# VH-VL binders against Protein PARTING DANCERS homolog (PTD): the designs that were tried, part 10

Target 1, 248 residues: Protein PARTING DANCERS homolog (PTD), of Oryza sativa subsp. japonica (Rice) (q6l5b5)
Amino acid sequence: MERSTHSTGWTCLPPPPPEPAAPGRGVCAMSTSWRDKQQPSLINFIAAFLAANSYRLNFLSISPDFIFNNGELSVAFIFETNWDCQNEGAVFSRVNMLKRQLKHLYVVVAVPTKEQNESFNRSYHKYGMKLGFPTFVPVTDPEMGFEKIVKIAHALGVCKQQDIISRLKNEREQAVQCTDSFLRVLTSIPGIDNHDANALAQAIGSIEAIAKASKKFILENTDLSTDKAETIVRFFRDPQYYLSPKIN
Short names: E, the ipSAE of ESMFold2; O, the ipSAE of OpenDDE; V2, 0.75 times the mean of E and O plus 0.25 times the DockQ between their complexes.

## First folded at step 3 (VH-VL)

Design a5 (framework fv_amivantamab_arm2)
Fold by ESMFold2-Fast, scan of step 3:
Structure a5 (fold): chain C 248 residues (1-248), chain A 120 residues (1-120), chain B 107 residues (1-107)
Amino acid sequence: as target 1 above (248 residues)
Amino acid sequence: QVQLVQSGAEVKKPGASVKVSCETSGYTFTRYGISWVRQAPGHGLEWMGWISAYNGDTNYAQKLQGRVTMTTDTSTSTAYMELRSLRSDDTAVYYCARGFKYGSGYFDYWGQGTLVTVSS
Amino acid sequence: DIQMTQSPSSVSASVGDRVTITCRASQDISSWLAWFQHKPGKAPKLLIYAASSLQSGVPSRFSGSGSGTDFTLTISSLQPEDFATYYCQQADSFPYTFGQGTRLEIK
């Protein structure tokens, strides 16, 4: 806000302040594709449960099923509400695609019958027990599964808050580094100019948040074209950029 | 100059196994994944599976699960695909392909292909 | 699995013609779609990635369009070297799946 120019002539736009802990726990984004596959009673349960736990619910076109953001940390979830014994590999394929885009990913699987639980255990042994794979959490029903999702998201957010002192102590230097990284990374995307980068800074505020944003989220929160939003989403799925030493 | 060079043609009997190699050069091997794709005579392209050269993660087409194994050797920048319990309908040209972007499936460089013939 | 359906299965054309090949996904794949050219005795060649991005070294007469479930590959002015089989491929999720192929033949 107060720093329009740093020592090299660049505009400094700090990330948005974290959401206050007092009025709510954060924001939950639910995949519209996932929503449309579920029973209305489950969606009603989820909406009521989130409201009771002070989360704001948004319906967005996102790659995981849920993303929780409390200002300090984003946590993504894949949620299989009824394990499909006829398509045992599908969820693990999806995990392979998403795990490199998302720092915090959990997979919650509802296995209401003994047959489904045995099928899941066989599949997990074959596909899920690999280095770098996320935590898989089996549950007995979808409602309890969603309660577990909220508990995991909240617990991880609380742990992240323990780093507050270290963050505040280096706030000025981090802001300068973020300005250089933010503007240069975004303008390195083919077809993205300084105006586009500033629009993203204004609306979303951080490289990590932009990297995790869906095309629909970018379109709803910026004036960027559909093609530019698609380009940004795809850029952050390139493995060579995730291996960059300075991408946070 | 990126190159993927595959091992030579194989003739096998039903029930045997075959192991095809794909030696890579011209890029950092561990940065990109390798997919295997086959084409039976008169048929289209069929994806068989993928392996990460970064961490060894694999994903196999369900119809081949239990018969296929993909591995990598980082010291030689080589990927391998072993197919067991061969059947006549496994006769195909087998390709390795570099996945340009992780999990996206954009295969920018391919090996020359290995013909595997399964006949009794 | 995501099913990819191409049309037409074959097309006959002359040098200089504009050729259009279409591809349909059984579910929304956003722009996670690639187009390949395949010639007998050779490996497939990537032409288009991300539905509309031209691969380096591919002639500008090739273009891709579409998003969601419906996609198109266009060759604006056909050349002799373009006679081949063309495949679309979804890159949205495992297992990756290809269309059945469109055979482009000289008229």
Scores: ipSAE 0.000, ipTM 0.383, lowest interface PAE 19.0, mean pLDDT 78

Design a6 (framework fv_amivantamab_arm2)
Fold by ESMFold2-Fast, scan of step 3:
Structure a6 (fold): chain C 248 residues (1-248), chain A 119 residues (1-119), chain B 107 residues (1-107)
Amino acid sequence: as target 1 above (248 residues)
Amino acid sequence: QVQLVQSGAEVKKPGASVKVSCETSGYTFTDYGISWVRQAPGHGLEWMGWISAYNGNTNYAQKLQGRVTMTTDTSTSTAYMELRSLRSDDTAVYYCARDSYFLGGFDYWGQGTLVTVSS
Amino acid sequence: DIQMTQSPSSVSASVGDRVTITCRASQGISRWLAWFQHKPGKAPKLLIYAASSLQSGVPSRFSGSGSGTDFTLTISSLQPEDFATYYCQQANRFPYTFGQGTRLEIK
């Protein structure tokens, strides 16, 4: 057999059906189109990381960049490995199309420079209003970004968080008008800056949900450090003591 | 052409360590993983573990955990497998094999290294 | 761990025969199964990957089928060089596991 004689562009394929539950983590499908845009070193890193974490890697023609199947849950990802300040709308157009097709969709965006982070934040606020604040996870580099993808997929499979994700999407859409108040509250937490607050807004979406979130959930859905995640958890569980020596 | 060439046969005493090398050529070393597989006399194939030539990440068979270490040297395109605290039942032919992510199988193999643990 | 069981453990056949070897996984592995041929004094050789894809350079008389838990390797017209031990291997997740092997012998 020769390679496929048919070229496929973009497509609206649904996620594959869940495979039966099995020991180990599961299966990861990578878009062949996405793969071919990347440096070989990144693909090898991804393949190695998946193998080390007991995931089987398959290359497939799919509309998102990755689909993880952990037996009970399928989770899709769009993975932007280097934010393009000149083509901001394209990513959000893909998200709008895929979010209606896929029940669980995360968008992981690498913003290695301050300029890229600022560009992404402006785009998110502009287009987030129209998209109902889908779940975005900004990260500092592609390798760490992929590690976060695997952690998110695993955590969602383990925790059976379908109800939580659906609720968070609905709450995020309802909270569109309250974004300024939301960010103001989060940045009032000692050590939490605008980047951290934006990451929490994108990943979790509401003050109530953040207040109920575990340290593990915050770490798996944002690029926040362990110390920052712990500070946030303690702030909401013990606000009376958030400036006390106990936080140290 | 792709080639994996292993180090020569070893005879070791119980309790010793052995380190087998697997020198690769004909492809970009860091683009593939390397799996190690052994076969004891009268037994079937047994997977020992896997290593990424890109970042050195490993995954070992639980049965061998604590006794096996896999490493790579990118400058020589060589993978290594060290097995410690050798026992007579470690007597086997040891193979390295290229783990092809696209194929999902081991497409090229080393010639094998006989390790005999006796006396 | 996923346990792989092959049947039969050995089979005796003549040149020109059709030979089938079966492999069963203890849990679902989709299509992520490979078949290897192993001859004494030589390294194993990949024959089939992804349950049914023929490795480049392998004769077309070899074919694979199956999905989920039940898989079959078929040799449509046995040749003298095909007498060997055959192994299946699941590639679905770590740790990778092999079947116990099927020894193909001259009748």
Scores: ipSAE 0.006, ipTM 0.409, lowest interface PAE 10.7, mean pLDDT 79

Design a7 (framework fv_amivantamab_arm2; at its last look DockQ between E and O 0.01; V2 from the best seeds 0.00; counts 0 for: pae O 12.0 > 2, off the site)
Fold by ESMFold2, look of step 4:
Structure a7 (fold): chain C 248 residues (1-248), chain A 121 residues (1-121), chain B 107 residues (1-107)
Amino acid sequence: as target 1 above (248 residues)
Amino acid sequence: QVQLVQSGAEVKKPGASVKVSCETSGYTFTDYGISWVRQAPGHGLEWMGWISAYNGNTNYAQKLQGRVTMTTDTSTSTAYMELRSLRSDDTAVYYCARGDYTFLSDAFDIWGQGTLVTVSS
Amino acid sequence: DIQMTQSPSSVSASVGDRVTITCRASQGISRWLAWFQHKPGKAPKLLIYAASSLQSGVPSRFSGSGSGTDFTLTISSLQPEDFATYYCQQANRFPYTFGQGTRLEIK
């Protein structure tokens, strides 16, 4: 049997440790279809809360209800603000579908009444334990639910940054030559920055998967703009891309 | 019911390491994070760090970064905390506590019984 | 790090007294504050979570209030079993931090 080599014929120093994330640098993408189902007062609360926490809010056509990017980690959320005791299985069916496509997914469920809480607990034991993943987070009201979403997203981003900084410092101290072809390839695409590359990596994964992803899939599963998604698709699939003159 | 049972007391010399276990039961281990909290004699509570039982993500208090490692073993529903390069001011009771990625609680609702670690020459 | 400052550092009181302990966060922490009771030789016990929610099995004489940066724990009528050290703790963002503690002693 044959094992692949790790040589690409390239050499580089490991990248320097990233600078600590600036407070409030992050993007929250909200599903337009989810937004349109909610009372305006909740949307106003969410917008104000995100602004107070220095998140930029984008309204996008995405498959989960929310996607948060803190630069280092992309996290998706399903947010059920009105638990339907009469259609409990629909939530779990949707979760089962999305968990196959999304690497980091949490489900937040508002259960303000005793009946809804009991209904959720019964349904979770029946359907959710079998799923195993993603984590379900019941809350007492939608405002608490969104505060919890932001808390989770921020905590996961901070943990990832602490881990990345530690690993990069160790790698530089070892003075080992290495190349991360993944980020190098993605950021070589015009208009694609490290934030975009990180969002693609964390939501979709490998270069191969990104190269095969449709524009619609990228738009549904990341916070990238239509222009950026088109550029990515064109970069990997346009036979004339590298033959075009580089003119402003 | 829900229980967190810690390993027994340890006596160590400066420079050694200690690894405290926290065996959990009565709940779905992967739904919660585990925090470690210590109390030195005559002092208050000090949060040491946290680990997600689901995905192994960690966050450590800055003063302990580089000396502490927290791990989990899902097959035994057990969390571990290892503190290296021990010094006398690490003498404390060490607690594990169930916490923050919970759908039932936002705080440390269940605690282990505590493990006394004594560091002396 | 978010610094949590408790006041007072200690208080002497008698059974039946009303006691108020305050906790101030150095930054806004929304509602994500917990209160713990800690007795010598025992693990800490959660009393209040999310600023004002009473933990199951905790007597109703305990109550919590506040949001943002200023929080209060109140014991409406002290009982003999309430003499302990009390800690606040923020759970808004890592690293989680405790207040320095308030020792409640019997007169």
Scores: ipSAE 0.333, ipTM 0.686, lowest interface PAE 4.3, mean pLDDT 81
Fold by OpenDDE, look of step 4:
Structure a7 (fold): chain C 248 residues (1-248), chain A 121 residues (1-121), chain B 107 residues (1-107)
Amino acid sequence: as target 1 above (248 residues)
Amino acid sequence: QVQLVQSGAEVKKPGASVKVSCETSGYTFTDYGISWVRQAPGHGLEWMGWISAYNGNTNYAQKLQGRVTMTTDTSTSTAYMELRSLRSDDTAVYYCARGDYTFLSDAFDIWGQGTLVTVSS
Amino acid sequence: DIQMTQSPSSVSASVGDRVTITCRASQGISRWLAWFQHKPGKAPKLLIYAASSLQSGVPSRFSGSGSGTDFTLTISSLQPEDFATYYCQQANRFPYTFGQGTRLEIK
């Protein structure tokens, strides 16, 4: 009686194909220069937090500290992880530079102490920041700050997707919106208001043409002040202003 | 044309005060700040302080704290620097300069012609 | 306060020469450095801002480089009108501070 030991070959079913990675919410680019100035613990926290929220982290040589790309929308962040009460000038100068180049810019500042918070508030007013341009987000600690960064980036990404859907619905009405984008770009230049932007539009016609226009030409064909004309020329011709990826 | 025009030379005695004016033209005054810089004979440039023409906020060099006051008059687009309790070592050429990395400025791009202040007994 | 140290304190050169002036900050100031030219009896003139940006109207023979603590002003081919005193200035934070200056003299 030969006991045929039926070796039930447990066909190890190949592990189910890894569930398609939930479509990544997007990509987070971190400045290498910013990274190198931070505590390793914060970097680890950020990496873990991004992973948990389905963001891919890339390290790049970029001017802002972070750029979040959620499809067609790029949002830039300046992240001051520890406010230096004596370093206010550099921070605001950097903000002024980047806000000219970036449509969506947020500034997150960690101000854990009362002194830092007061310093920040004083500096904010001292340097003549326009409310909401860009948006400043004071926080108590860097971890909270980064969480807010991700929330902001996510919210804006979702909003744009909804807007695209709405724009596809409203594409029939958007002949009016091209004028709006033009105005937004020009008015993103410090000191340029809607009147100035309209004047430029009428006199020169396109952003490309404005970018190529000389100070003299602007002054001859618009009612802009000399300082405004110079600001415009600088904005478009200064390599420091141009080389920063105009993340439209 | 953007210009900063300063008041004329001053001769003062020790202990006196001097007020230098800087009249600006050719740009929106409130969009920029004004810094004051001085140069004593045989010395380099020394930053004295800064004032925002937008809101009047100031920052002074520690060395001059209590002795210097910077003000602006938006109606005349003029900045003022007052230095009190003058000493012989305050003898210098004083400059006003536009720009201090405020909203529209990236550097001290425009300067006044300078004002000589001589402090002598 | 941030101390700015220029080198050399003086330099003698001839027309056509390449001249290099260095400026060192006592602490990191990123790119927030300006260079000025100062001639006797005249107001200082801005040459370079943000470490490497050339001011409008300044000849291309002037260039600036550097970041952090070490900065350089270069005149590629010295012209007669370039003999002056040059100053670096940090714009990183209050109080703003200047270097001690570099006197450029004709050889």
Scores: ipSAE 0.000, ipTM 0.491, lowest interface PAE 12.1, mean pLDDT 83
Fold by ESMFold2-Fast, scan of step 3:
Structure a7 (fold): chain C 248 residues (1-248), chain A 121 residues (1-121), chain B 107 residues (1-107)
Amino acid sequence: as target 1 above (248 residues)
Amino acid sequence: QVQLVQSGAEVKKPGASVKVSCETSGYTFTDYGISWVRQAPGHGLEWMGWISAYNGNTNYAQKLQGRVTMTTDTSTSTAYMELRSLRSDDTAVYYCARGDYTFLSDAFDIWGQGTLVTVSS
Amino acid sequence: DIQMTQSPSSVSASVGDRVTITCRASQGISRWLAWFQHKPGKAPKLLIYAASSLQSGVPSRFSGSGSGTDFTLTISSLQPEDFATYYCQQANRFPYTFGQGTRLEIK
C-alpha cells in the first residue's frame, strides 16, 4: 500500500515543486545467452525495431531475456521464439524462479502452428495457471512477439506516467487543504479576519514563525493595527488562549 | 461460459453521478484488463478508459479526466465505472469489454450487454 | 491521439456481393488493429484482431489485411446477417481509438 507523509497545518508549507517529467527514450537490455541462440535475421529485426522506437539496446548477462527501462519502471520478459512441443514444462519452471526475483515479468511465446498452440494451451492449463502471475502472451511469430514486447513496455510506461500525474494532483490538493487549515487557525484569533490572516500568511508564512514573531515585527511587516498585533502575540504566548472552546 | 454482466439502465438529472458495474465470470479476473466504451445516440463508439484488474492501474480518455473513476473488486470479479457531473451529452449506452495490451487477448473479445444511461430533467 | 478514419461511411450491397471496408490510422500502428461488427440493441462483436487474425466462431468469409496505416476488412460473399455497422479500432497505444463506423445496408 502506498502511504503519504502527513503534513501538519501548523507549518503549512506547500511541498516543493515537482521536477518536470522529461519525455525520454527507453533502454532495452537483451540477454547475451538468448541473443546467441537466435537467428541473426531476428536480432537484426529487433535492433532496427528498437532504434525506430527510440530505445537504446544494450547486450548484458541477465537472467530474463529482456529488461526494458522506460525511465522509472523496469519490466522483464521471457521470450520463447518457437514453442517446443517436446519440452512443454521448461518455460514454466523458469518463470517460477524468475517471478520471485522480479516485480514485473511477462512471458511471450511464439506458437506458429496449430500443434504448437494446442501444446502450449495444454501446458498452460497444467502448469501456468498454478503460477498465478506473470502474464502469458501467445503470438503467431517472433517478429510480432517482439512488437508485442515493446507495446507492453510502452503501456506500462504510460500507466506509470498517469500514476505520477495522479500523485502530483493529490500533493496539490493536500497543499490547498493545508493552506485552508492555516487560515482557519489565524481567523480563530479574536478580532482577526480573513484579510488579516492572508496578510500574515503572505508576510510571515507559517504558524510557527507567527507564534515566535514580536509585536514590532508584525507591525513592520504588515498593515495590521497595534491592537491586532498585540492580540496575535498574546494568543500564542498566553496559556488562557489554549483553554478557549472556539478552537478548530 | 465467459460472461460480462452489467447493471441495469439508469435515469439521472444533470449534475448527478452514475456508477455502472460489470460482473465477470468464467475466467481469471486478474489476467485481463477491462475497457469502458460508450455510444451516444446517432454517434459511433467512444473509448472512455481502461483498468488493469491485476494492479488497478488506469488510463482515461482526456475528455473525461477528472469526471471518471474506474475501479475493480477482485473478491467479486467486478469492474466499476463512475461518471460524475453528468451532462445531457453523457446520454449513451455504456459497455465494459475484456482485453488489452498486456494479456492473453490483444483485442476486446468479450463485451457486457450494455447499460443505457439517460441524462435529462 | 491516433485518429482512425473509415471509408466509406455507408455502403449498399446485395447478398452474395464482395464488400471491402477500409480504415486509415493517422500514425503507424503496426498490426494492432481490430474489426468489430455492431448491430442495433446488441453489444459489439469482435471479428478480426491483430489486423488479420479471425476470431474463433467468426465465419471464414470475413478477412482482414494491412499493416502500418492502411487496413481493410473484406466480406467475400455477403449474407443477410452481415448487414450491420463495422468499426475498426487501434490497440497500439493509449488512448484506444475507434473509426467513425461504416454502415452496411441492403440494396
Scores: ipSAE 0.007, ipTM 0.467, lowest interface PAE 10.8, mean pLDDT 79
ESMFold2 (binder alone), look of step 4: mean pLDDT 91; pTM 0.932
ESMFold2, look of step 7: ipSAE 0.007; ipTM 0.476
ESMFold2 (binder alone), look of step 7: mean pLDDT 91; pTM 0.932
OpenDDE, look of step 7: ipSAE 0.000; ipTM 0.489

Design a8 (framework fv_amivantamab_arm2)
Fold by ESMFold2-Fast, scan of step 3:
Structure a8 (fold): chain C 248 residues (1-248), chain A 120 residues (1-120), chain B 107 residues (1-107)
Amino acid sequence: as target 1 above (248 residues)
Amino acid sequence: QVQLVQSGAEVKKPGASVKVSCETSGYTFTDYGISWVRQAPGHGLEWMGWISAYNGNTNYAQKLQGRVTMTTDTSTSTAYMELRSLRSDDTAVYYCARSYDFLTGPFDYWGQGTLVTVSS
Amino acid sequence: DIQMTQSPSSVSASVGDRVTITCRASQGISRWLAWFQHKPGKAPKLLIYAASSLQSGVPSRFSGSGSGTDFTLTISSLQPEDFATYYCQQAKSFPYTFGQGTRLEIK
């Protein structure tokens, strides 16, 4: 949840609408540098497998090989498609750099031959045990490896869906509290009743947004009369009621 | 929508070089690779090599290694294939083709072909 | 390199005939085989990818089958516009390789 700390300001906002569904499960970003090192058949397999599993594929300049986004969760992968017995330390150095930047990182390694598997196991014992939390997943071929990547991303997305549901419940409770405060302010305006205040809450949703709203904005987004819209604008922009300079 | 348009026919002497262009449109150039394929008169299709439009990484057919250079210009969405030290057996129609297609498969769009004739 | 061998080198057929063209890879390529139609003076046209997937816009009389090393292209009911040379191509790894081609001629 590191990204949830980004704030757009101190306002009580209603829960954001659900993000438009990508076709099915989410979005997959593939490193362009990684793509260009791979055999075209593997890229074609990956694209077909992602489409079959309802993931949208984007090509981006990113440091890991793949990033999957399932709503609020991002999970990253390093994908070694053919273990290099001549450069055993390279992947572990890359993992050491990336693990500090990424909360969820998995390393998938294809070891098609017995010699490659033995080489990987020796390297993992020498270097990998010191790296802690990144999970290493050996596989027999790149196609199996990518299937494992999608299954891991899906499984983590399922767990995050439960977290998202819990977060949405908390946000809804906060929005109800904000609405009660909002209604108190608006009904203090002469001529504005509870039905008017509820219409403004439903259409606009915050005191800050109402204070910044033009008469035209209120009329276009609510069924309030011209006179009531003028009264609201005057209330927030009149020096008697708005302590700060007019902000539009 | 997607189009690959190649430069015109060339006549060259043995030992010269030829540079064929492939101007693309209708897609994001840097998302796909370009392969070059040739066909000599009376012969089959022969793959020459591939280039990434993203970073310029190449893979060339072994028999052409050292004589062929593939490049791209992202600003014009154009791929180039230069073949040096031309011999009479390099006479062929040269094609460019898009290599990564996530909806339809490999080599889905081709240029119209460029005839290169090598004669004294 | 993976060598691709087509059989037959040429076939003579009549409109309405069922035509079968075979392609063999020198090593396993899973399903990573494409079929192309090539007419004189035109660029090659993709017919089938991933051994059996029909390219958008290609008539349903074309079908592909096979996996591993042995692959088949079938035209169920030959039409006049189908007379051409057909090529298989392995898409498993660089370098890409094509079969030598099968020329489909009017009987």
Scores: ipSAE 0.008, ipTM 0.467, lowest interface PAE 9.3, mean pLDDT 80

Design a9 (framework fv_amivantamab_arm2)
Fold by ESMFold2-Fast, scan of step 3:
Structure a9 (fold): chain C 248 residues (1-248), chain A 122 residues (1-122), chain B 107 residues (1-107)
Amino acid sequence: as target 1 above (248 residues)
Amino acid sequence: QVQLVQSGAEVKKPGASVKVSCETSGYTFTDYGISWVRQAPGHGLEWMGWISAYNGNTNYAQKLQGRVTMTTDTSTSTAYMELRSLRSDDTAVYYCARTLYDSFGDYYFDYWGQGTLVTVSS
Amino acid sequence: DIQMTQSPSSVSASVGDRVTITCRASQGISRWLAWFQHKPGKAPKLLIYAASSLQSGVPSRFSGSGSGTDFTLTISSLQPEDFATYYCQQANRFPYTFGQGTRLEIK
């Protein structure tokens, strides 16, 4: 059976095609406290990548992790290079302080594992879905994350800010709305809660794929119980003629 | 409850200035921005710009650049919009509306003032 | 600028009727559309945001749908307090632009 590609940070839309990285002009300021927490190999990657894209790199004591100035705009970033499942609220507290001081702020989060992605999604739902909060950009690794940072900074400097914000808001809102609709369908199944629905979204990614999934596939790719997997399979195999009484 | 209460109607001659106030209550003033929107008779709503109640950052519609100034007074939870060098085509009902800062969150005008009629006539 | 066009300009209906108002954008705006209710002498009121999300406190008889360029506001069973002018607004690009309004009147 063909299935949608499984990925960290499931959304119902495919990622947009990558846009060519145009060379930028300007300065990148990196937080010295952030720098000192990172592995030297990542700092060397960042320095080389910035040089290749015509940015000057300065190490400064700043409140966000990065500030880019592309001549037209200054854009700030918080960059979590490895999501901490044991301290899920920390980044959102920091965002709450900085969002009021910085007009243009993005939060880029590396979630290399399924567990980290699930933890991040729960935290984002609890703390990050507030009026006035910035765009959160999940990525699979820190190097990809920094490449995304530079792409965002360049795009905001080259294009009118409103056009780029509109595109990023559309991507974020569509992802949130599609995920919410998906979760609503799954939680309508007796005995399936929000945690179970999120596990299914992360592992399988679509209603159609879940409807066609075997009990074995659900058990191998999620931490759901045998009873819950059976309930899901039964629900979708017999959507129009489900004659059995509710099984909690 | 959230309320936005605007100052009363104004009649001005061409070339004059007008300053409209928007007094807010029922929420933390500095958590939201204020947008200004106007509607000329027989026309649709036109966005004029917004201001951050926290730091005073503004973003104005390009058409109004140089003629409009938006300010806030945190001590009274009040926003102001001043429009200078008035023309007859500035005759409109002017609204304030609660909205987000210029950010990557949701930009919606969730609560509005009752409107202020500004008439510009010779 | 994105031009927003509403149809019809006015509609006459009776209490209990299903009423549909449409809004068309001159270019794609994805889901970034809001619907407002406006009564003379009152402040405008947000009904729907992000094309289909119901604002808290708004009755469930109001619903929105659409994506891209074509959008619809539906009132499933019209109530006396629903007679008003309705406006759509795109939030996809600056400057934000609004439709010219649809007046909902008693038949």
Scores: ipSAE 0.000, ipTM 0.371, lowest interface PAE 16.4, mean pLDDT 78

